# VHH binders against q99177, part 28

Target 1, 341 residues: q99177
Amino acid sequence: MKRGESQAPDAIFGQSRAFALSDSSVNPDVIEYLKSVRQEALRTNAISIKNHMNLQKRTRHKSSMYDDEDEGALKRHAISPSLIRLQRNVEIWVRWFNSVKATVLTNAYEFTGYEDETLDLLLLFLKNYLEDMPSKCTTVEKIISVLNQHSFPEKAEEKEENLQIDEEWAKNILVRLEKTKIDSVEDVKKVITEGDKHELVGYNQWFQYLINNEPQHTTFHEKITSKQLWVLIKYMSNTWIKEIHKKGRHYRRLQDWLFYILVHTPERVTAEYTSILRDLGKKCLELIQKKPVEAHENKITLPKEMAELNVEIPAAVENMTITELTVSVIAVNYGQKDLIE
Below, E stands for the ipSAE of ESMFold2; O stands for the ipSAE of OpenDDE; V2 stands for 0.75 times the mean of E and O plus 0.25 times the DockQ between their complexes.

## First folded at step 11 (VHH; framework vhh_rezetamig_d1)

Design i6 (at its last look DockQ between E and O 0.02; V2 from the best seeds 0.00; counts 0 for: pae E 20.9 > 2, framework grips, placed apart)
Fold by ESMFold2, look of step 11:
Structure i6 (fold): chain B 341 residues (1-341), chain A 123 residues (1-123)
Amino acid sequence: as target 1 above (341 residues)
Amino acid sequence: QLQLQESGPGLVKPSETLSLTCTVSGGSISSNSYYWGWIRQPPGKGLEWIGHIYYSGSTYYNPSLENRVTISVDTSKNQFSLKLSSVTAADTAVYYCARQGIDELYWKPWDYRGQGTLVTVSS
């Protein structure tokens, strides 16, 4: 962690180095330029209507009471202190979570695309970078030829000369352009706009990505598809929630990711998806009942982005674990209240 | 008492832009406590959230629609609006405008909504 919170902002864009840590292939100066031009337009959030979930919740709630994974909970129906703690706190914990979710979805940075003027600046920077390369393969020459056909406003050339755009951005764009058939400027624009979409495949690639990157709201729109979100929830249920509970080597990072996965889980879900969430909730309950006194040592912490948004942990939430939050959210927001009753 | 009323054309041709306006009466749209949003219900299907806007102009859209959706607010008229571009028959639905409390639990997102207006997309 070589970069800290107190780093001085860059003079031209006012950025701290902390904002540059999440993805080296994306130039934070370009992102901050876009943010300064369109303050509120650069942020987009999603929220789903719960009516479909309420219908599925009532059906799923009854059918899941006889699931094989409930066997441990049935053996422990004597009211435990951990279960009483959940029952007493679930409303205030979920209310706090929903407030945090609203803050993240409303205020956290999200890349929404480029305005035409900004895209022209990026195209011009790319063209100039490619023209300045010491040796040019035929693919580079073709891309330059395509870019030469694009008409640039005279002001775009002036603005590009005054901007500090990282040449590493252009290098990364070129790598992706070389893997794509480029016949027009629109093909180049598509590659630029889609960003670094090196798709992660399988458990091992996702695990390595998660442990090496802090969660950010924009990642759930740029890198994680809806289908992949559910794969991550299954990985949480099968493996990562145990690592969080046991305070394994990466438990703080995995906790932060679980928090963000919960924030970005859609409110409208199918019966299949409800079952996946219920499985995670059951695992959380099993862990809570297995080790009831760990709350002081395993209390929830805020991911860095949430802290930067001035999210605070109130006294009523201070000793809640992510495992307790997870089962509480699933119980209340997804109609699985029998887990805590 | 707060009232929300949708207005706009009930028939829209494919590839055109669907435009609706919600008029707020009995209360002010300029509130620190609420989002103003659009929901739709296609025939025989559940409700689908389209997006919402804070009165300052900050917008938040359903990712599945965000490339085609614009929500705007006019605080001087106490109104907010929806534009959905490049419509197809799949956009045929009852459209509702609604108010959502910022601090409400997301499983109960809307405390008031309009009566709804059917918009049909056909040639």
Scores: ipSAE 0.000, ipTM 0.099, lowest interface PAE 20.9, mean pLDDT 72
Fold by OpenDDE, look of step 11:
Structure i6 (fold): chain B 341 residues (1-341), chain A 123 residues (1-123)
Amino acid sequence: as target 1 above (341 residues)
Amino acid sequence: QLQLQESGPGLVKPSETLSLTCTVSGGSISSNSYYWGWIRQPPGKGLEWIGHIYYSGSTYYNPSLENRVTISVDTSKNQFSLKLSSVTAADTAVYYCARQGIDELYWKPWDYRGQGTLVTVSS
């Protein structure tokens, strides 16, 4: 069982770099997965088209007048067992989820950056580090020049004699600074405060990122923008949720990401975003109804970070699937109750 | 107004023990409504929770740090402290002490925190 080589976290940001699919470093398994997804999408579309064509052929049958009072057997649409399960447990599940959400979000509260004083210290340390470099390129000299124009607090200067910078941090920051046009100290501050915002673009890049990185609370603040969150929800709805439900190769990782996506979805959303969530809910419900027995085998697991934060799965939630949770959260928290009625 | 202030050395040598103290003013640590915690932010990285302590002395630590972390409380001085043993360069961070509200149903966000103190691990 080849231990999936956990790509070593980037030394700077603790995240793995996403690679283009054309890159030799891309896992061949990912390519195969994408092929599979494409094939499945094609099949689904083909089935949909066939069903629409069959419905059009049935309408031409001639109105023969025979009054046979076919006792409209009130086919008591037997509420699917899966729906009954959702109705029974939705309150408990959502309550638990909301508790987890509150716990996870608590860790990021008011810690969105360095204090000004801290930032000044970092700038000072960086300056000293750069000045002490034996060889300075033109870029480094420019950065030093910019930093020399900054007025450091007196307290910072006093502390300089006793503090040393992390060299690894300094090196990493320098690499980023070299890639950025630096005209002012504000530019340097921005580089220090802004995480590696390499914007992932497109399905493939995001997929590679998700499968190679564990979700963390901080990722949603540092790496994932509000707009990108909704892109991920769309990808989840259109493709990844099926992989999760059928326990595909990457179902555990994708499940973890779905959990975090739900946690970081805003409480208040526009009608447009509500529609996107509703679509995800409908897809989940469809999957649950189609294969209810298989769904029960895919019990929810806690992402690593949540487990480390002493988040527990109570007995009442132990048999819940991530798809069931997703539907429940969307139904209750976002006012889409008709999904479970 | 409640204030939290971190104090301790800004420089620690590798393999030594990092020691910080949080002094709480404008309120009492001896409250059943709050946890008192330590959080850190390494340069260029996100926030990492270290652990917290209840006024009774009950502690909970990040599992990744559990073997190296000790948090203590001194209610008489209205202080709580952090010890992190066997430090490495990876422990270089801005350290914050903070208060977290306790709710029976969920954890409240950190409502007060210190200004933070930079601790650098260097030889």
Scores: ipSAE 0.000, ipTM 0.196, lowest interface PAE 15.8, mean pLDDT 78
ESMFold2 (binder alone), look of step 11: mean pLDDT 83; pTM 0.846

## First folded at step 12 (VHH)

Design j1 (framework vhh_rezetamig_d1; at its last look DockQ between E and O 0.37; V2 from the best seeds 0.00; counts 0 for: pae E 10.6 > 2, grease 24.7 > 24.2)
Fold by OpenDDE, look of step 12:
Structure j1 (fold): chain B 341 residues (1-341), chain A 123 residues (1-123)
Amino acid sequence: as target 1 above (341 residues)
Amino acid sequence: QLQLQESGPGLVKPSETLSLTCTVSGGSISSNSYYWGWIRQPPGKGLEWIGHIYYSGYTYYNPSLENRVTISVDTSKNQFSLKLSSVTAADTAVYYCARQGIDESYWKPFDYRGQGTLVTVSS
């Protein structure tokens, strides 16, 4: 009966067993790194905690040996069925996720822009979309006029029909076009190829952006900075994850974003960022435990872009929820195994 | 400047083992901030991740290829290699070696890659 060494509560993270780093499923090198980060954080905080720990000399009152054998029934806190499920599936889920992550990242960074042919097809699609609009403002008319000046390849119409472009794309592009001075087709091309560099600031702006836009690989490269990523994780942890779990109005979109956020989260992170992830994991776990969602009701769905990458949900992962995945990824990839123990 | 260069045979027979080497120059493989990986692009298809290796020798493979793939690293030569066994026509692709950042400070997955080498599987 190997006495599970009760790891002392981590002063930095306020948790016991913060780095159950002994899991064979975790990269040993990442574990070592996390240990190093922990050590560094402890060194840094030990300096801070020494200042606040007024060691009130708790006079060890010799409380007397009264032997009361209170048979405190080790209420074997019946491990919640939800936790059991996590424990059983965490390896499979994380393996799958890591594979997907690698695939997505491999394809995301090769996007050096649209080929001219593809760009022409996008322009054609946009043109057709705008022309089919029931009401056209002066700006839309101008854009159409500009696009009409462009010479499209003869076979572009045939190819465009095969291009599964989402109308939502056109809507989003139109919003950007309306904000940009458009004098030529080159300006339109530029808007299509250049990410919206407008920095979103604040919870409301980000929320509106997320619910109105599908996450894409390019979005994380072009629009979301490393710092902003962590802001989004905080928002997810504090508010959006509840919406996802409750199947609110925007739960699907937010779920897609959460998936991409996880995909684009660095593998090696500082103690500070680990703490943020841990908070997200805890929140997810709490939600899972409070309302055991019948696994059948909240199956994970993948963003549309994943289909283009031939990413599929295998049978072993089909009943997984995004919240379960989130907990699993945080527990395994970021050394927070205590979340699922 | 960091450079990656693929080397190996451009033609492999069916059922044989594809072997490629990536030589890294202008930087050291012995960094704790990067994975060194292989990706491929079959004709007319998207990029596929094959796997990566850490300087310590830790490997992670695409599950679809895991049983056929071996990646190794030689830190003394500043090289890492790919072996893909039991090749078929489906393994015909341009193969790239690439570096992947893993730290938050260097989170640029596949920020550097080789020019790629075409490997054709043909009898």
Scores: ipSAE 0.222, ipTM 0.680, lowest interface PAE 2.8, mean pLDDT 80
Fold by ESMFold2, look of step 12:
Structure j1 (fold): chain B 341 residues (1-341), chain A 123 residues (1-123)
Amino acid sequence: as target 1 above (341 residues)
Amino acid sequence: QLQLQESGPGLVKPSETLSLTCTVSGGSISSNSYYWGWIRQPPGKGLEWIGHIYYSGYTYYNPSLENRVTISVDTSKNQFSLKLSSVTAADTAVYYCARQGIDESYWKPFDYRGQGTLVTVSS
């Protein structure tokens, strides 16, 4: 007869999703890198040849220059019904957007993800984890001493709360605490509530993150760095705005991200950042001019977070597309009015 | 430590001008790192940003209020102020003054604000 078997189920650790190659767009950063390497190689060869010829003065040579037609210049002279619609509506669209931006930013600065009782429970779990560590450095001992000064309410209701807190959470928090000067319980609370910055690198990781996660104000407030915001704007300009405009497979999710990117783009920007925004605006203008007005179907809808703030889309703007909003905001708020004039 | 304190009348008649002053202590209002702003919360509603001012005089107003709002600064008194003209009952709210950081890449949250002052618009 067989002995009674007991087997703890093997924990299936969360597996990283493999990128679906059929769902990814071409990575524009790789293409630009390969072009720059080719140009640098050609320049280096030319410089080497010049160095060997250093003993004689060069004479200025006559060069032939043939004028090519500039199709871009021809397109700038054409006026389309889509551009006229944009010119007629830009003021009311941007005014509405600026009001939404002000409402969202004012209401979303206070963290509401943890009640005080839940935060006390998290602090208590962290304290117990640190006290149970077999070897404690001086930093850990300092954090324990700070937490010992905090009064923890130990109520029967808090004992019965069903929170999923694991050891990996505590380890991650400790890593952050070691990088921060901790003088009080408030410093520990700040580390817990502010979360972790995203450490995503490269186009494909960002694309998978965006399509699998809804944007929230706190993501931009707490988790996306300034450098990362501008990387996302470049990806939007090069690839994602086309997916949005044509209502591609992920257009709803990418449109929501674009809306929040516009909300969180600062009002004062450098010339380099202005140029990045201008490139996005030019792409948006190209896209809206390629379709008749009746074929522009990606109309603005509000993310779920906005419904909780009672933000509405008035009838005067309900037929605006996100592509039209984007170029309008760039033109008016960032001094790029020549795009629409 | 920095402290902000609102002051002004708590009752204003309809059609008159609401006027509030924020006194800044424990720091200088003349800073190239901060905006100085006003927000309000009508009863039972969310927070509404009114506007802010840079100490040099640049102002930015909520478009929904911009025709009725004036924010000004008096650096010699370390104060800034709000005037809201032509008030109605809809302007009844708790008004807060606040400091907001400047960042070319991100909006900064308000990092200090006063305790707030209730202003009622009533006959």
Scores: ipSAE 0.005, ipTM 0.416, lowest interface PAE 10.6, mean pLDDT 71
ESMFold2 (binder alone), look of step 12: mean pLDDT 83; pTM 0.841

Design j2 (framework vhh_rezetamig_d1; at its last look DockQ between E and O 0.14; V2 from the best seeds 0.00; counts 0 for: pae E 20.2 > 2, placed apart)
Fold by ESMFold2, look of step 12:
Structure j2 (fold): chain B 341 residues (1-341), chain A 123 residues (1-123)
Amino acid sequence: as target 1 above (341 residues)
Amino acid sequence: QLQLQESGPGLVKPSETLSLTCTVSGGSISSNSYYWGWIRQPPGKGLEWIGHIYYSGSTWYNPSLENRVTISVDTSKNQFSLKLSSVTAADTAVYYCARQGIDESYWKPFDYRGQGTLVTVSS
């Protein structure tokens, strides 16, 4: 694309992930129309995703991988109510998960860089966010003064009136700005464009990153390597799944990260990696059996990005926990069905 | 600089065959690291995977479309193509050709795609 007149929908839509429209700022008739279009797209995508998942199984599985998956009735007589609940629902839950995975991997934003117009809009939104802060440290005041030196095009001001900044994005940018020497607007632009370039090492750095950042599809392509993904799965198994189970201070954020880790876990894995997944599945099963799931506790909720992609939680799934989803996915998609049988 | 460029008619009559060609430049289609695929986006809807082809000729299709879809490759022209037969108004969409990685570490449906071409099915 040599010309600047690209009409690529994903680039424009995805680049505006930092912006949100409130429902109250949009004509109700437009909202009703978009909801109707999104509902029909979801039904169509569900059919496509179902067929796509059958194709993925053909790519991953040889017919000989399924030798014998039924041993008998003895296990039902000794099995806890929580395990029976898993056995009854695993197919429906995994089918839903696979449709969500396909939707995220196909439709979610992937960052490819900012155009100058978009960057000017982001700078204006950041400036307004910082100016509205109730208490400003010296660093914030310096950043505001630097942004005041920038001349914003009238187009950016006009578009800003209809949009407002995602507060989570703004908070993350401010944290990075405070760690960088800011002398000019170009320094601010660089921070916005390049993201966090520091390579994360060790449990504490990863934990701090996860609790301070919302999971996004683009993060798994831009910041998290495949080796780091497996490190995160080990941290989930060893520590974070317990914090999710206990509803610790950060349990909602860690749940969202676990959901995205499952979405981005490769479909084809070695025996070593399968063993890592199995360990996580066993830990989830231990927690489920130790504290039975209740209708009003730890129900899965959609991360913001998934909700924006028209992912919905159907009635058949609405009482599932992330812990139940995790063991279900590992059992079915990674050939570990003995965990639940 | 890898480029994928769609070409073909923008208007197709119902019941006829939609035919598109993707020309690959800045890289070789004969790569054991990639599939070459077609996706589409109907108006107001999300992306729908149609199928992909390996340069040796092996194909994989979306099962919902597989009875109507043929994807082929011409390595001598560095091109691959899509034919979708018996089209209806439901096949109106922006069609993209795309490169898909075969990375065993995780599934990655698209890492490069063309600008897209609108194909309208109407009389």
Scores: ipSAE 0.000, ipTM 0.159, lowest interface PAE 20.2, mean pLDDT 72
Fold by OpenDDE, look of step 12:
Structure j2 (fold): chain B 341 residues (1-341), chain A 123 residues (1-123)
Amino acid sequence: as target 1 above (341 residues)
Amino acid sequence: QLQLQESGPGLVKPSETLSLTCTVSGGSISSNSYYWGWIRQPPGKGLEWIGHIYYSGSTWYNPSLENRVTISVDTSKNQFSLKLSSVTAADTAVYYCARQGIDESYWKPFDYRGQGTLVTVSS
């Protein structure tokens, strides 16, 4: 690995090698795009850079020639074992991730809704769930009444047993149904097929949503706007990543969400968004360095939906943590390689 | 309107190479905003991503197929192609060519896809 020339700190991004674009593992097109973004950022902030350069010229005080040869022992900052691990595995991890990302996205966007047969099974499941509730409010009774008016296919019950629908789904749907005027089965179908249009606002609301809902690839299309995605990334960076790393109460759920967030992050992003990702990467790296997670304790787990897509964790990725993956993806896919150098 | 159309043989013998071409009309492949890719759906299974290509010729493949897959682009003909070598019965599927958006606040899925072509691997 040729000791890449210590690029001067990037005045815009405040980091040396903000765009380590020379890595062969990075998509050349992405590199070109990032160069363009950098150039644009430099143009827009040219006034700021000139001011900073002028300030640095003033402080070149003539510090006198005292030759004291203090043999300052090049304390070879022993590269942290954690960093070495990242450097060794980053290519494999990112390759795997990119493959998974492509698979997920391919399947996510083909979801044009539920087939009628599937929808009937979902309705049946919901009906049965509601009927089995120990206490039924007036709203639940109304929904059951509406569902009883629906003609289910004769073999729907047999098929339902094979449908791995979790009760959590039904609970979530019920919450939405309670907020909607339900007069017909069509209204119920609409609630099932339409994403929750309620915009979550604020940290607490989002946190509650994440911990109570399993992420799905369709969730990002139906529930999360482009702006909200970046809000979530900020929340991850500022707070949730610490909980994940410490194995807090909701670390698995948050990990799943982080995985999907990474999957749904666009490949080409503005300088502003790149900065946000970089911050997340830095935070992850800091955590990794402070407490090297014994790889064995925090193996990455995949959301349940990934199994449906036949996504597996290969042996080469088995000991990877979500934090390591996050750093790796940001370093390689978004040209922030200095994070792992 | 952008249209994608798959073309190629519907029958391939085991150990031979599957070859498909996607013809793009109503738009140019020479765009920096899109990848051009191949996906497939085996009978009774979900969609599988095979790989994609950028107009410059940069390719990305599914690791599970990487050693057998070659995707190429011909910008002059506004086409891109798939080659899958050493086929087996497991490669029987409906194959789709598709376009993927790059420059979006979200990963834009394959927003345009062909009708698909069934390729059967049979002796």
Scores: ipSAE 0.055, ipTM 0.596, lowest interface PAE 3.5, mean pLDDT 79
ESMFold2 (binder alone), look of step 12: mean pLDDT 84; pTM 0.847

Design m1 (framework vhh_vobarilizumab_d1; at its last look DockQ between E and O 0.08; V2 from the best seeds 0.00; counts 0 for: pae E 18.3 > 2, placed apart)
Fold by ESMFold2, look of step 12:
Structure m1 (fold): chain B 341 residues (1-341), chain A 129 residues (1-129)
Amino acid sequence: as target 1 above (341 residues)
Amino acid sequence: EVQLVESGGGLVQPGGSLRLSCAASGFTFSSYAMAWYRQAPGKGRELVAGITSGGSTSYADSVKGRFTISRDNAKNTLYLQMNSLRPEDTAVYYCAAGSTPEWSDEELVKSYEQAFDYWGQGTLVTVSS
């Protein structure tokens, strides 16, 4: 979570412009929306560029996980200290988790679209940017023609002239407009509002996305569908929970994503989905019992958004791991208590 | 440890038959989609046949009607019955296991190779006079 230099998404756009907030007539909400849209576009493009690298890492990760043993036989004959620890702590751990879940679902930021005033400002900025381009292809001229037919409120024209919007945003929007048939201003509004949101498919695209992006509540409404959530849970069970437990290369980021996946898992699920959760819970229990986690090695940490919402880890739960939390939540909140008995 | 072990490859005449087996361990076999891929010398891997955890099957056009994929969840074993073999079927055949196809059919088609997390070492099938 600490600052470090890596292939940051901003490097893909080249340069950035500071937004001026020196005049009270400048709407801060426009700046926040522009930053949010630009940030998501940068992350999506970075995922596309890095697709090749994920295949090699996945192969190495699977080869390092050979420490699987038949825990079923052991459970028939003895009660492990790790299981006793789960039994004694499950109530307080799940109670804390439920309070965190409520805080995130109630208070975290959720992008729901732009209000009409903000859209008009963005359209006017785009129009002015395109009109000032030194040379224009036929597609750009068509887009300008469409925008010229739109009646902008007088208030938007005044605010746009005093607002220094990032030209890189306009360049990104133009690239997406060139991929789309534009017949009306509503088509342009759709491209602006939709963003550069392409559906991720397959393990490698998802893995690269997760390791390069912090989890946020809004992502579970904008990027991750209900069906994709369950695919991610299977990836956790099959591969990522082992990586988290052994503190592999990306364990902190994957832990943060597991936390958010648990927060956004539906409260009421079918028997099929319950079986998927049970498989994850069984894997967590296997790992805890075969490779007991020492205190202070894999302690749960808060994703950045939760910390910004003033969520804190109380002393009573500070030594819990995400692996322990995961099996505890599955056992209590999803009716799988036999896992910890 | 996840393990996929292929067997049943060999040399066979054109028009002959061969059955491949893949013994799986180290994961919950019944919850995974399984597939056979093949790789001819100097070419990329290509899908031969796939089977979902629920038993729905798909085939490459080049093998439809000649090859049959099946699974035995009680034995954790995937099979490929290959009939009417042609010299063009000569390749190393790989067993693969991936996530269940709980996505739409379009998503399954887009992610066949990328959806498979575990791969066997392969078994050689040679179809020659």
Scores: ipSAE 0.000, ipTM 0.158, lowest interface PAE 18.3, mean pLDDT 73
Fold by OpenDDE, look of step 12:
Structure m1 (fold): chain B 341 residues (1-341), chain A 129 residues (1-129)
Amino acid sequence: as target 1 above (341 residues)
Amino acid sequence: EVQLVESGGGLVQPGGSLRLSCAASGFTFSSYAMAWYRQAPGKGRELVAGITSGGSTSYADSVKGRFTISRDNAKNTLYLQMNSLRPEDTAVYYCAAGSTPEWSDEELVKSYEQAFDYWGQGTLVTVSS
């Protein structure tokens, strides 16, 4: 009787959602993406940092000839303070990031489903959320009625109060419930446990999804194809990064997504994809240079799921912004060092 | 159901003018950014002109000063006035719609077809002597 390895409790729900890659219903593209991410994570652990230091001293052959002393004032392009900061911290930041990336990709728990207790807490949270809605349609009333028929464990309310479940989760679940015939609590459980199989298309749909959903490791396996990942990177580069930088309404959520996007970006990419990343890096750099982040205002925050993995922000990284991290990762991990030079 | 229906395409001589229309239905037209794209034979699809929900316009360099994009929100219709047409303007012209109010970035509209959620079937414009 092989004792089932106790899945580490999801910080939000007490269990981490792991996509069963063996499920025939899983998009092959998603599987391939996941395999690619895993393979890349395994390769990075083996490559000893030793070899990159041989920066061969290219001996500047002083070809002497052209004497013309035009004293053109070497306008010492005063390296922006922001660039100096990047140059000083890039190694530390990228090292930390790579460590976190490895942790996420290796420790991603196979989600085998919610424990009954966790599911009961989610149901209770949903019930309370729906009951507190100022306006209830007939569908919501029906769902509440169904949930009221469920026998919740004693102390479930006490436990639920201790759960930091995002209301956005409940909103998302409600949208799915509205599209599903709900006749019993089992139907509700099924909607909660089943992944959203809806393929998101277009900028608007993705934006709405991102702002209404917290990113999770499993999301990238369940909802985001390799192609879609790059679409998201493009959207991030062109619009969302500005929102993050100016601390717009959804800057925290978008920041969390950017972090996960970076984590799930493959280590080896084509020239085309490198170009996309470079563009993102350039945009970040531009923003950093235009408005130097007053060190205290835009500290990096981590997605909630990172707490479940015991990922912490060390003191050396505490003042880092997500924009700075993005530039650093692109510069170092993807060979775009000229961005910080 | 969202529908974009292009009309006004046809054969025109060089130097001539043509006005394209795109009738939109199934969504709140006034809240959407709209664009015209074109695809010439053997070439990729390219942006011709864009207009935000707020009425800001952008043009490809190749059509700047010759083409004008406009919208009538009351009629749910997008227009493209094409003047001084050239043989190189020969293409299928497509109407596109994107719901993101945030398309304030002209560069995004110019560079990413994926920013648009809905597309018409296209109308053929042929410029020939």
Scores: ipSAE 0.022, ipTM 0.334, lowest interface PAE 5.9, mean pLDDT 78
ESMFold2 (binder alone), look of step 12: mean pLDDT 80; pTM 0.821

